# VH-VL binders against tRNA threonylcarbamoyladenosine biosynthesis protein TsaE (tsaE): the designs that were tried, part 12

Target 1, 162 residues: tRNA threonylcarbamoyladenosine biosynthesis protein TsaE (tsaE), of Nostoc sp. (o52749)
Amino acid sequence: MTIDQMTIDQMTKIFLADKESTLNLGILLGETLTAGSVILLEGDLGAGKTTLVQGLGKGLSITEPIVSPTFTLINEYTEGRIPLYHLDLYRLEPQEVLSLNLEIYWEGIEIIPGIVAIEWSERMPYKPSTYINVLLTYGDEGSRQAEITPFNCTISDLIATK

## First folded at step 16 (VH-VL)

Design z3 (from x1 with heavy chain G103N)
Fold by OpenDDE, fold request of step 22:
Structure z3 (fold): chain C 162 residues (1-162), chain A 123 residues (1-123), chain B 109 residues (1-109)
Amino acid sequence: as target 1 above (162 residues)
Amino acid sequence: EVQLVESGGGVVQPGRSLRLSCAASGFTFDSYAMHWVRQAPGKGLEWVAVIWYDGSRKYYADSVKGRFTISRDNSKNTLYLQMDSLRAEDTAVYYCAKVPYENKGSYTHFDYWGQGTLVTVSS
Amino acid sequence: SSELTQDPAVSVALGQTVRITCQGDSLRKYYAHWYQQKPGQAPVLVIYGKDNRPSGIPDRFSGSSSGNTASLTITGAQAEDEADYYCSSRDSSGWHLVVFGGGTKLTVL
């Protein structure tokens, strides 16, 4: 496999005062992103990655509880506006990730396009050609900050129908 | 030209073992995941097992898990299916099939099939 | 394990259009692949993914999906299209597992 060069669009920083704010960010993303979107999530344990994905689910009108896929590796939710594929690479080494061919979830060949949310995306040995990177960091007094960086796309591009 | 040739089929009694082989040619065998699919006489297709191109991962249908073992010898361009504790319901034509994509073990559709080898389990 | 269901038999007049449908929960997230099998022969992939035809497959074959269903459509059925057709997809119980439908026997009248 080869790694293609990607362009980096403008980063957006968002202050997240609390867990609810993180959830709301997810909701917004779930409401606006279209099938084929890939969200790569970075952040320390407890930074709110799963919370953000829960928001995504809510934004997609998924009523099923969204839980961390740390153990299952991937949870698939199909009851929403579009499918949500929630991946967690926490337990995987990059070489393991490679062997699993997780790219099938955004390639659109065998998996129906939806939103792919990948926690611990820093463990990926390669990235999709187009994706949104969301870095969640701890702030003061329980707050968080989200740094959203589009790669080979803009946020507006991601809301366009594919 | 891609060729897959199954062999090793035959008539065996229940409880016995049989090993099938699939000789591959016409493609870089060691770069493709391989599958076994079987078809009972007059019945539909049933997926049996998959093995990654490098043998690092194997998955089985519940119906054969614990009894069948998929393996490969990339140096011989050969896929194997070790079938132990055979049952009457294992009677079928067994096909080996390849995935279309190189170094993509996770894909699950098959672009080439062998002619199949018949396994008959009967007392 | 997940299950894919399809009608055991359908018929189509020569030159007409026929749709073979596959249904299952796995199809809500996985595309179906379609195989054609003629008597005494190995299956042949005719459609995979959303609507992809392998090389050598006539363009009269097409695939579609909706909800928990997937369909193979033959637009302008030919006599040689008479065969068994099987849908297949990943298994909902394990994304590395594969499941097949029961097959549909297509008769061309």
Scores: ipSAE 0.909, ipTM 0.954, lowest interface PAE 0.4, mean pLDDT 94
Fold by ESMFold2, last read:
Structure z3 (fold): chain C 162 residues (1-162), chain A 123 residues (1-123), chain B 109 residues (1-109)
Amino acid sequence: as target 1 above (162 residues)
Amino acid sequence: EVQLVESGGGVVQPGRSLRLSCAASGFTFDSYAMHWVRQAPGKGLEWVAVIWYDGSRKYYADSVKGRFTISRDNSKNTLYLQMDSLRAEDTAVYYCAKVPYENKGSYTHFDYWGQGTLVTVSS
Amino acid sequence: SSELTQDPAVSVALGQTVRITCQGDSLRKYYAHWYQQKPGQAPVLVIYGKDNRPSGIPDRFSGSSSGNTASLTITGAQAEDEADYYCSSRDSSGWHLVVFGGGTKLTVL
């Protein structure tokens, strides 16, 4: 398990041997990220995006079930440390995403800031100015890799202050 | 000066139709989402419907869905509410209201309101 | 009908501070917006989001939120503040839908 590599304040690659490894990565992020954080998740079906978000929820102390909102677009959770806004863009074309004005979830004007997790972020025709990208890819014999890339920030800048 | 002026209200029997208009001036109408909000006499405000700046999305309160149709004509700077199958419960002052952000349909607070037009549905 | 709950009436002595509350489960994730309505007039936006005050609104108006409750505070109430006050927010059934509270009549004594 290579979760300790996330303490490095730069792009990193993490080997994910199994589903539990993916869940533990999510738990670390959920325990440490601050309100206003945006996580963009990329990867094919079965790559572990929803498992990572389930870890986020567990790290936030959310006990209600977390399932992908493929048909509802978004599920919103207020049980935990800060809100979790879980989006799934699988069914949308980029033009459809543009018209939704999803930036309301991180701008802090009408929606109370929390962690925004977007599955299938490849469908977005635009990106926030600040985010963490997590690319999940298949590896050998059913394993996965996570490539975690902060954009216009460092992960240490997004971690809650003591 | 931003102005919103509703018209088309009146007294009508149940089951009939009315079309409300909201004439807009003093801003770039085709860049802003528009809403209808109503207020029954002596009662509170009730949201009715929204149309996005380009007409691409429309949403309705459950109380009016299937009976009311929101629309806009950006060439005339006019918002409409077609009200079919009117009921006594639809008696209210109807306001049009403007979202404050250009090219953003999903915001839900209103910086400008019209004066309202009264619709009375009675036998 | 409203899923946002407000007390129907509150009173304040001239120059004193009053708080008008709005409660609803959706307020755990959505900020409330506040409108003032005087008799025979259209509503006027006085606070939106966390604590944003539109231009022309006196600085005695402020907003706050915690848990499932949002509040409008008027510090140093004036006679002209006597009005109905409505909170609004997003409907929890759909993030692009709107809901209003039932309104609070403020009387300045």
Scores: ipSAE 0.786, ipTM 0.880, lowest interface PAE 0.7, mean pLDDT 89
Fold by OpenDDE, last read:
Structure z3 (fold): chain C 162 residues (1-162), chain A 123 residues (1-123), chain B 109 residues (1-109)
Amino acid sequence: as target 1 above (162 residues)
Amino acid sequence: EVQLVESGGGVVQPGRSLRLSCAASGFTFDSYAMHWVRQAPGKGLEWVAVIWYDGSRKYYADSVKGRFTISRDNSKNTLYLQMDSLRAEDTAVYYCAKVPYENKGSYTHFDYWGQGTLVTVSS
Amino acid sequence: SSELTQDPAVSVALGQTVRITCQGDSLRKYYAHWYQQKPGQAPVLVIYGKDNRPSGIPDRFSGSSSGNTASLTITGAQAEDEADYYCSSRDSSGWHLVVFGGGTKLTVL
């Protein structure tokens, strides 16, 4: 697959004081995003990527525990408002990612559209045509910062509700 | 025209081995993942195995895992299924099936099937 | 492995509409694909994904899904539609694995 030039909308920076704040951001995303949404998550180990996805699950009304898919690669949750597909590319090289054809999770051919959340998305050799990029960085005293960048989409409504 | 032709079927005793072949033509074989699907006489379809277009990945049904080996020779446009430690329940018509998309291995619907080759495992 | 269940047999009068349903947990996240198989022949893909028909498949065939079910609908059944129909999807136990339903024998009356 080839990476195409995409329109980049305005980036939004959000201060996350603690783990709960990260979770709440996820909840908001889970409540507002629609089927077919792709969230690409970037950040160092411990930056809160999994916490954000846990929030997504909660926002989708998923009651089962959401755990890191580092070893399973993909966890699929179907008990929420819409499916949540949680991917973790931490252990994969870009060439390995390419061979997995992860695009099946958002192209809507064989897999029912839901929210796709991909941790360590920087390892992807290609990107969806439309997605939200979330970069989580460490702040002071255990805080985090989320940089949310929509690509070929808008998160205006999401921002307005936060 | 896409054509898949299975061969190698026959009657074998339990515990023996058999190797099936699927000769492909009419498409760029080395660009498509291939599957084996079997059907016991008078029964339904059962997925057996898949191999990526480049052979980089293989997956098996639990019922055949450890006994069957899927492989391919792209230079010969041929798909193989090595069946070891055959059991009576392995008796079936074995189909090779093609996925519809190039250079992708993860798709699970099949746009073309061979005519099948019958494997009978009987004492 | 996951399981897909189908009614073993259904019948439809010529020209009428029939729905063949497939049920399983995998269908909560994966679309079902449908194959038609006539006696002595290999299966033929008739529907894949949400509602996609391969080229050559009549438009009387359609697919739908709801909850943990998927359905193949034949609107205006023809005599030639008499066959076994199998649903298939990815396996819920492994996204690279494939599972088939038990098949439904459709009789056209």
Scores: ipSAE 0.912, ipTM 0.956, lowest interface PAE 0.4, mean pLDDT 94
Fold by ESMFold2, fold request of step 22:
Structure z3 (fold): chain C 162 residues (1-162), chain A 123 residues (1-123), chain B 109 residues (1-109)
Amino acid sequence: as target 1 above (162 residues)
Amino acid sequence: EVQLVESGGGVVQPGRSLRLSCAASGFTFDSYAMHWVRQAPGKGLEWVAVIWYDGSRKYYADSVKGRFTISRDNSKNTLYLQMDSLRAEDTAVYYCAKVPYENKGSYTHFDYWGQGTLVTVSS
Amino acid sequence: SSELTQDPAVSVALGQTVRITCQGDSLRKYYAHWYQQKPGQAPVLVIYGKDNRPSGIPDRFSGSSSGNTASLTITGAQAEDEADYYCSSRDSSGWHLVVFGGGTKLTVL
């Protein structure tokens, strides 16, 4: 096992019995993550990615409705504790994503740092050096599972409280 | 040493066309997004347009959209602004400006500016 | 709203501190950038992002932001600081677009 494998091997699986469980996971992440954090969301259509982002917003004390920006690319929320930048890459090919230079949202140069949540992050041709990957998969009887994999970040407190 | 030199300004009648050029030197021109910014006499700065380093994306201020076309020739290290259907309100000094990062079109601050070329639109 | 609003003029005594402000709703999520322009010259970038100074800009120039307001602060103002100052930022209607404030004329007394 190498240092890189130890980081990847720190993946956490969470059983999500219902929609409220997915919301609560989002709330925990919204309460815990600091400005500059990036959450990459993966999963099939309907797996709960937008529900998790709605939880993020609730954890940040955002009261306005959060909907996926499938056609606008991004919705930006400044109401809460720190900004929430919600991206949806569903309609883009990786080459189109590359040309957008999305790192502007977490580099802290022109955009005020917040939490970046990217739906359909499978479309990204590159990853930031620090992020949390959340893979949402269907389980049996309408349940879900979240596989949370941190890369170069301090998510260990989250694991210890579950 | 980065240098940007605008040319092609002059006096033109309303409704006519004019093409501005910006000659670039001292940096790898084809790696940087380029912008046009204008300033009417005695007035403030007004952003006009951007073109990405590879020409793949172009964006315009509402005041010029449909009348102006930004372009570049990377083999000649030259930025252009084609201005059609000119109006008196287009009278200004036109600056070209450079984004400071290679292969990054989405950044909106400028580290180098040309000295400008004057366009006067009058009868 | 994507407008950036600046006071048209501000004065400061030699050696004193002055703040030049820029207000706009987009500044809640986008940092402002600041340019200095002296008569007959092209603008010069003095602050970008939160508080980044390009090489060659004196450390008496600093930036800050809070809410919908960005500020350029000059501590220990010198005669050479007399100029027009413009803020600039991204347009809220499209993150690839640029907007400038109306400019502030700084007079050093």
Scores: ipSAE 0.767, ipTM 0.872, lowest interface PAE 0.7, mean pLDDT 88

## First folded at step 17 (VH-VL)

Design e1 (from z2 with heavy chain G103N)
Fold by ESMFold2, look of step 20:
Structure e1 (fold): chain C 162 residues (1-162), chain A 123 residues (1-123), chain B 109 residues (1-109)
Amino acid sequence: as target 1 above (162 residues)
Amino acid sequence: EVQLVESGGGVVQPGRSLRLSCAASGFTFDSYAMHWVRQAPGKGLEWVAVIWYDGSRKYYADSVKGRFTISRDNSKNTLYLQMDSLRAEDTAVYYCAKVPYENKGSYTHFDYWGQGTLVTVSS
Amino acid sequence: SSELTQDPAVSVALGQTVRITCQGDSLRKYYAHWYQQKPGQAPVLVIYGKDNRPSGIPDRFSGSSSGNTASLTITGAQAEDEADYYCSSRDSSSWHLVVFGGGTKLTVL
């Protein structure tokens, strides 16, 4: 998969034949996204959100296991090219998310910028001023589809392609 | 102007209790998270506890967990630290401190500090 | 592991540049904040986050970080800069908790 499959400042649909395809999309994003990037992940249970984050970790050269922090809320990884902050909001209602003040992970004041990946971002009552939304949906014959939508940015602004 | 004034310090015996107060003025107290930080005589700073702006979350250093209780009365613009089962190691100047952002309890740097109140735990 | 380590003392000649360091694993993901404390006084925030200087702090104060190390730099040190300096950050495993370094006594010669 190549960055040419993504359109600047427009939504992009990507066919994902299997789990390895989802992993490879994550790897591409992890290899190319810059510090300060926020990825909001949406999709039903089993749609591949955690697999995408595992790909992000691989693309960042993280070798420790990446598992969804459904119980712990947040897992933080500093092994790779830039930090990975992995959040899972499954267990929270929007008011509970608001009261946690999680925006410090992307405001860049106290937390060193990295990639912020948020599973179940549908639970967020607010969003950063700049982010990439990734919606994972089921397709035909066991496949998946990723809809990647940048908000208030272009993909080239978030990916240091040279 | 922002002002934080601690009170309630004194000399107490080990095992006794004290309650510290921090009177706040010059800002919207109920929008800011508040912290306690202590400093033993001649020693460094040690973080003690935080309470979020609405009182919804409280966190403690391991050294005081289970013995100290942070609280606030937003109607009186006052922060409290209830200190039970005091030990000699709790002897310190206790400072209250404020985070700089409204409605952001998760920030951990402090733009204003009080003058401190001395607690001495001695038999 | 969550401990922040500072050298106990550093000296600088008047008008020269000095760097005070703070080391810990939490600094790989959280910026350090720096406080100046003079005898008998409360601490004063001098640098927070990446390199932010509060209003009223002289521009000779700056911050930097790399790896697990944060630094406070004072260029053109003045006699009034003689003080204790503390770094602080978050606990590596419990991000709501605050940790302080042991402090560095800066002597201006």
Scores: ipSAE 0.804, ipTM 0.896, lowest interface PAE 0.6, mean pLDDT 90
Fold by OpenDDE, look of step 20:
Parts: sequence; structure tokens; C-alpha cells
Structure e1 (fold): chain C 162 residues (1-162), chain A 123 residues (1-123), chain B 109 residues (1-109)
Amino acid sequence: as target 1 above (162 residues)
Amino acid sequence: EVQLVESGGGVVQPGRSLRLSCAASGFTFDSYAMHWVRQAPGKGLEWVAVIWYDGSRKYYADSVKGRFTISRDNSKNTLYLQMDSLRAEDTAVYYCAKVPYENKGSYTHFDYWGQGTLVTVSS
Amino acid sequence: SSELTQDPAVSVALGQTVRITCQGDSLRKYYAHWYQQKPGQAPVLVIYGKDNRPSGIPDRFSGSSSGNTASLTITGAQAEDEADYYCSSRDSSSWHLVVFGGGTKLTVL
């Protein structure tokens, strides 16, 4: 449980013209991120968080349909290059999130490390020591913008070497 | 020294109820999730139930769901298992077990076990 | 609930290496934990996670995983290692649930 003693790297803004662009960003992340990577996703409803995770899945070569885990809270996909753990905290209060101890997904003690993607991460009362924050916002005419901020890492630090 | 001591076991008839207790000492009881695991005579281990450190969450194996209730009294450092509608297949040694980390209810490996208490359900 | 499968019995000669394997879908995403149980005693955690050994557990015990399997390896088996060994993990159907394997009786010859 790491709180605010984190180093914030430079934020990168990416223009996303359409859903495909969002998906492609996810694909890139899925192809490059290593096991143990945590992506925290922020953005309003419809901002493309799930689309990004779908891209992640595609980048990981997951063929199973990736759906929103709003109801299930957690969807786990193991068919890819590395596991994808897709979490959605939309329906949870921070105190409820705390009780779940979601850190088990990135601590590597009981759960095999993979990529952890958490939607509505602003609900988290604490953050991992290292993660990438992705804020998706609405743009004009249906476009989106992704603000990517590494915490205690750079994007290159999370690139997988096969 | 961590100690877990189960009690309440005995012989009961099918359909009856029994309440097990687990007295904990040697650690901050109210900070740890607790589990029940049982073992039928000559058989393997079977997970039964878990309760969060503050009792906020409880989960059960399908085999006991609706019949068993896990609870705890943190003021007494005691874990409980209320067993209702007992069946012959509930015959087992019942162990209480703790997780190794404070306030980590989701962890599922157990660093300490009690010695167990035997429950026998027979006509 | 998901299941973990173990061979019911294996044997090993003194000083030799033995591997006890656990198989199940849950092991594709969850690490297995291993417990040793001797007759009339409570289980004892011997390996957890990727390959973590609790304090007091000899270094001849090690854990590994691959695909949908997990293995407990005893390198240089001792007479006192004769026991039942159980793997355990989270249930594949629900990460809140726990599942045990059927257990493996290890005989040291």
C-alpha cells in the first residue's frame, strides 16, 4: 500500500481521433508492457476506458471477448502472452475497494503477475508503487484525448523484452 | 507465539446444529482474516469459509453455503462457525487458520493452523 | 467450483529428488500454495506463491509453476518428509474462494 510518496514523470498527451485510435493505443500498451504492470484508467463514462483495455487484450493476443467488468468487478484473461486482469471500480466506494485488497494483483504473492488494468481508478484509496495513469477525456466531435502519466517509472521501463 | 485453539466439536445427529469456536492469541486478531478448513477422516482438506478481519465480508464453499455461518468476536479474539442442518458428509476435523498479513482479507495461504476439533454427524 | 488434481501417492528414495504436481485451471492465474501434513497433525505451510518458503522450512523444498500446473519439489528427500502434501489456490470461478487439491501421499523409501 503506497500512498503519495511517488515520483511523477512527465505527462504525455495523445490525441485519439476515434475508437480505433483508442484501441490502437491499448494494443501498443499490450504489446510492450511487462508482467506486473499496472494501468490505472480514469475518465468519464464512455471515454473509452474499456476500449483501451480491449486494445490491451488484443496486444496480448487474447482472443476472448473483453467486456466491461462493472458487474463482476474483475475479469481475468489467461490466454494471452501474459495474464490480463481487468478491474472496474465504478460501483465501489473507496472503503469497499480497500477491503478487497486489490494489491494482490500486482504484489505477485498469490496471483501470477500480468497486466492489471483498473477502470475508475480514482476510487482507489491507495495506489501501487509503480503504475501508469491514463486519463481519457472527451474531445471535440467524438474525439478523445489520453493523458498518460508514469508514476515511479517510464513507459520504457515497462517495455517487455522477449 | 501464535495460537489457534478450536473447540465445540462432538457427536451430533443429522439435521442438528453445532457451533465451533476458535480462540486466537499471540497476534492482533482483529487485523487478520480467518478461515475454516475441514478434513473428513482419511480424506483431504476442504476449504469451508473465510471472514474478513472486520467481519465485513464472508465467503463460503458451495458445500456449506446456506447452512454454515462464519462469524467473529474481535473483542474476544474468537472465530466461530455456526453449523446448521448438519449432514453425515460434514463429519470432519475442523481447523481454523489465519492469513499471514494484516488487513489482507483477500490472501488465501495460511501460516498458522489450529489442531482442529472433530465433528461427527451420525445417526 | 474449480478443482485441483494431484496424484494420490508418490515415492522417493532417501536423498533423491521428487516432484509433486498439482493441476487445475486456477493455476493459470493463481499461484499454488503447498501444505505438509503428517498423521495426527495440522497442515503446515511449506511453500507459497511463486517460490516462497516460510521461516523454518528447509531449503530442499521449492515451488514452481507452468501453464496450468504447479509443483512442489523436494531436493534430497529426508525421512521426515514422508507426509501428505496438499496444493491450494484461489478458485478459478471466484477469486474469493479457496480450493485444495486431493493431496499426495509421499513415501520415503
Scores: ipSAE 0.784, ipTM 0.896, lowest interface PAE 0.6, mean pLDDT 93

Design e6 (from z3 with heavy chain N103D)
Fold by ESMFold2, look of step 18:
Structure e6 (fold): chain C 162 residues (1-162), chain A 123 residues (1-123), chain B 109 residues (1-109)
Amino acid sequence: as target 1 above (162 residues)
Amino acid sequence: EVQLVESGGGVVQPGRSLRLSCAASGFTFDSYAMHWVRQAPGKGLEWVAVIWYDGSRKYYADSVKGRFTISRDNSKNTLYLQMDSLRAEDTAVYYCAKVPYEDKGSYTHFDYWGQGTLVTVSS
Amino acid sequence: SSELTQDPAVSVALGQTVRITCQGDSLRKYYAHWYQQKPGQAPVLVIYGKDNRPSGIPDRFSGSSSGNTASLTITGAQAEDEADYYCSSRDSSGWHLVVFGGGTKLTVL
């Protein structure tokens, strides 16, 4: 997978020709991200958010099926290198998200640190102090684009190690 | 000093109702989630229910769901457990307990417990 | 499973080190919390999370976890440590439910 810096030093734009490209981006992230990492996923229905998380699982060596937890809110996987906590906020309004105290998943007090992946993160009225934002959008000819923006973390070094 | 004091326990017949209270002092009660935990005589601890700091969320163990109602009155610093359709298996000491963090209803460990109040369900 | 399993009883000679264990699949993703309970008294939190000790708990108490197992360790056990010990954790079978282990009676010889 090829990473290119765009006009903003902190943002990386990645062209995703097909579903496999989206999977491969997820695999790279799953192989390289450390415990305590939070990935906030944005994008319209069908933009590839769940496909990216399936890639995360593959990069973590998870063999269990990974499906979006749209109705259960949270699916938790312990099979791989580190835990994967997969959330989907599609069914929630921002005030409902506020009351969940999702920070329990990255504060490391009760929950063992892993990778937290949150689909429909635009429903969040607050964000962790450290996270990676991934916006998936439709492009031309059925392609997708990922806009990756790290906040208070170093993503270029992590990606460059693979 | 944080204090939690349960009351309202007693002997009651099966099928009847009882309401427990937990009086809180020494902390900002309306900022903390509260739990009920019970212990049958000679047995281990069993979680019963939780209510979030603002009363917005309530969760119950399967063994009491539909029969028990947790509630709170933040103006009186009091936690309640309404127990309906009581069964012999509900006989236990009932403790109230608080989570240690303000405005964090999702946490499930308890830094302070009350002394407990005994509920005996017998004919 | 969300079930937490503890041995019913463990003994230790005065001044020696003891481990009390708690096992369950949920402990692969959730830290255990540990409570001490003396006869006729309410439980007292002695360890929470990875290895956090509340104020007032002696430093001879520590916690650890690996795989599906959490342990409470008491180094230099004292007579006053004789009690029942319960582990607890989040229960992944429902939203924010709590599960307790069956308890371990510690006898100090």
Scores: ipSAE 0.740, ipTM 0.866, lowest interface PAE 1.0, mean pLDDT 89
Fold by OpenDDE, look of step 17:
Structure e6 (fold): chain C 162 residues (1-162), chain A 123 residues (1-123), chain B 109 residues (1-109)
Amino acid sequence: as target 1 above (162 residues)
Amino acid sequence: EVQLVESGGGVVQPGRSLRLSCAASGFTFDSYAMHWVRQAPGKGLEWVAVIWYDGSRKYYADSVKGRFTISRDNSKNTLYLQMDSLRAEDTAVYYCAKVPYEDKGSYTHFDYWGQGTLVTVSS
Amino acid sequence: SSELTQDPAVSVALGQTVRITCQGDSLRKYYAHWYQQKPGQAPVLVIYGKDNRPSGIPDRFSGSSSGNTASLTITGAQAEDEADYYCSSRDSSGWHLVVFGGGTKLTVL
């Protein structure tokens, strides 16, 4: 049995008219988030998770193409303002995720702190103590919506430490 | 006190097999990932393999992949390295090493090392 | 596999400061760990992560990183610090793999 001590801040809903809008949201996050930030991405296939991470990369001034890490599990980009660690748990069961100890990417002991973006984060059997959850859902006429929920943090706080 | 004691080293001909053991004590063995690291005479350290605390995951250096097998018996607090198809370049002191954190198989720095066991592969 | 490079040998006078540097692409995303090895002995962890000293390691040992490099600094070298020093990190080819530098022999004059 576990006690959830995490605080949930106000959810922000953002309308995303098209793929470009999703990319721009990523860019904003890439420009504002600081090292040690964890973004948990949820959404159905095609909801724009990878697009958002591509935006993150652009916001971080990463020049190399950001591709889905579905098969590689993790792609690490070090050419930006801070490192981007892009994880995709699509192929993993929660028990498999547990054994990988992905927390090494945000604990700052062996891996240099950066932005950790985890696709299919719903497969995680545990969550970081602090993170931003982004749920991408389909809207009407090809649009999408992002629901951004900070846990034990605020978007403003993250921006303030930039 | 944490202790790691390697054994099983010796002189063997190329192509033969050898099995190393590492007896662990002084800590909860079944909660820690374990590593093998080797050092050729007069040379540097070379990472060989890792096994998760529960044996669920194993990884190897390319130089030994397909020839060496890392395993463990948690009931005996013992780590093993089965070395098959041995080559002259496998000649080294073999160390077992412990990670510092429980149930954290992914960590890669080692807080304790054994004294090593020498493996000599020669015709 | 990725590679970490170190100078094969450096020297320092007693009481002086010496820096041993490790270089490799993996160090852009992974911290380096440092091991001290004296003749006929097993390696001993002296620095890990950003700048962490294990219990029992003198405070004259410190770690730093910049770009694709990591450094071990001994401020006020002692005679007993004469040893081989190895950097280590995760392998850039596989985050579960480990790589060691070639080692640096430190002579205390």
Scores: ipSAE 0.858, ipTM 0.925, lowest interface PAE 0.5, mean pLDDT 93

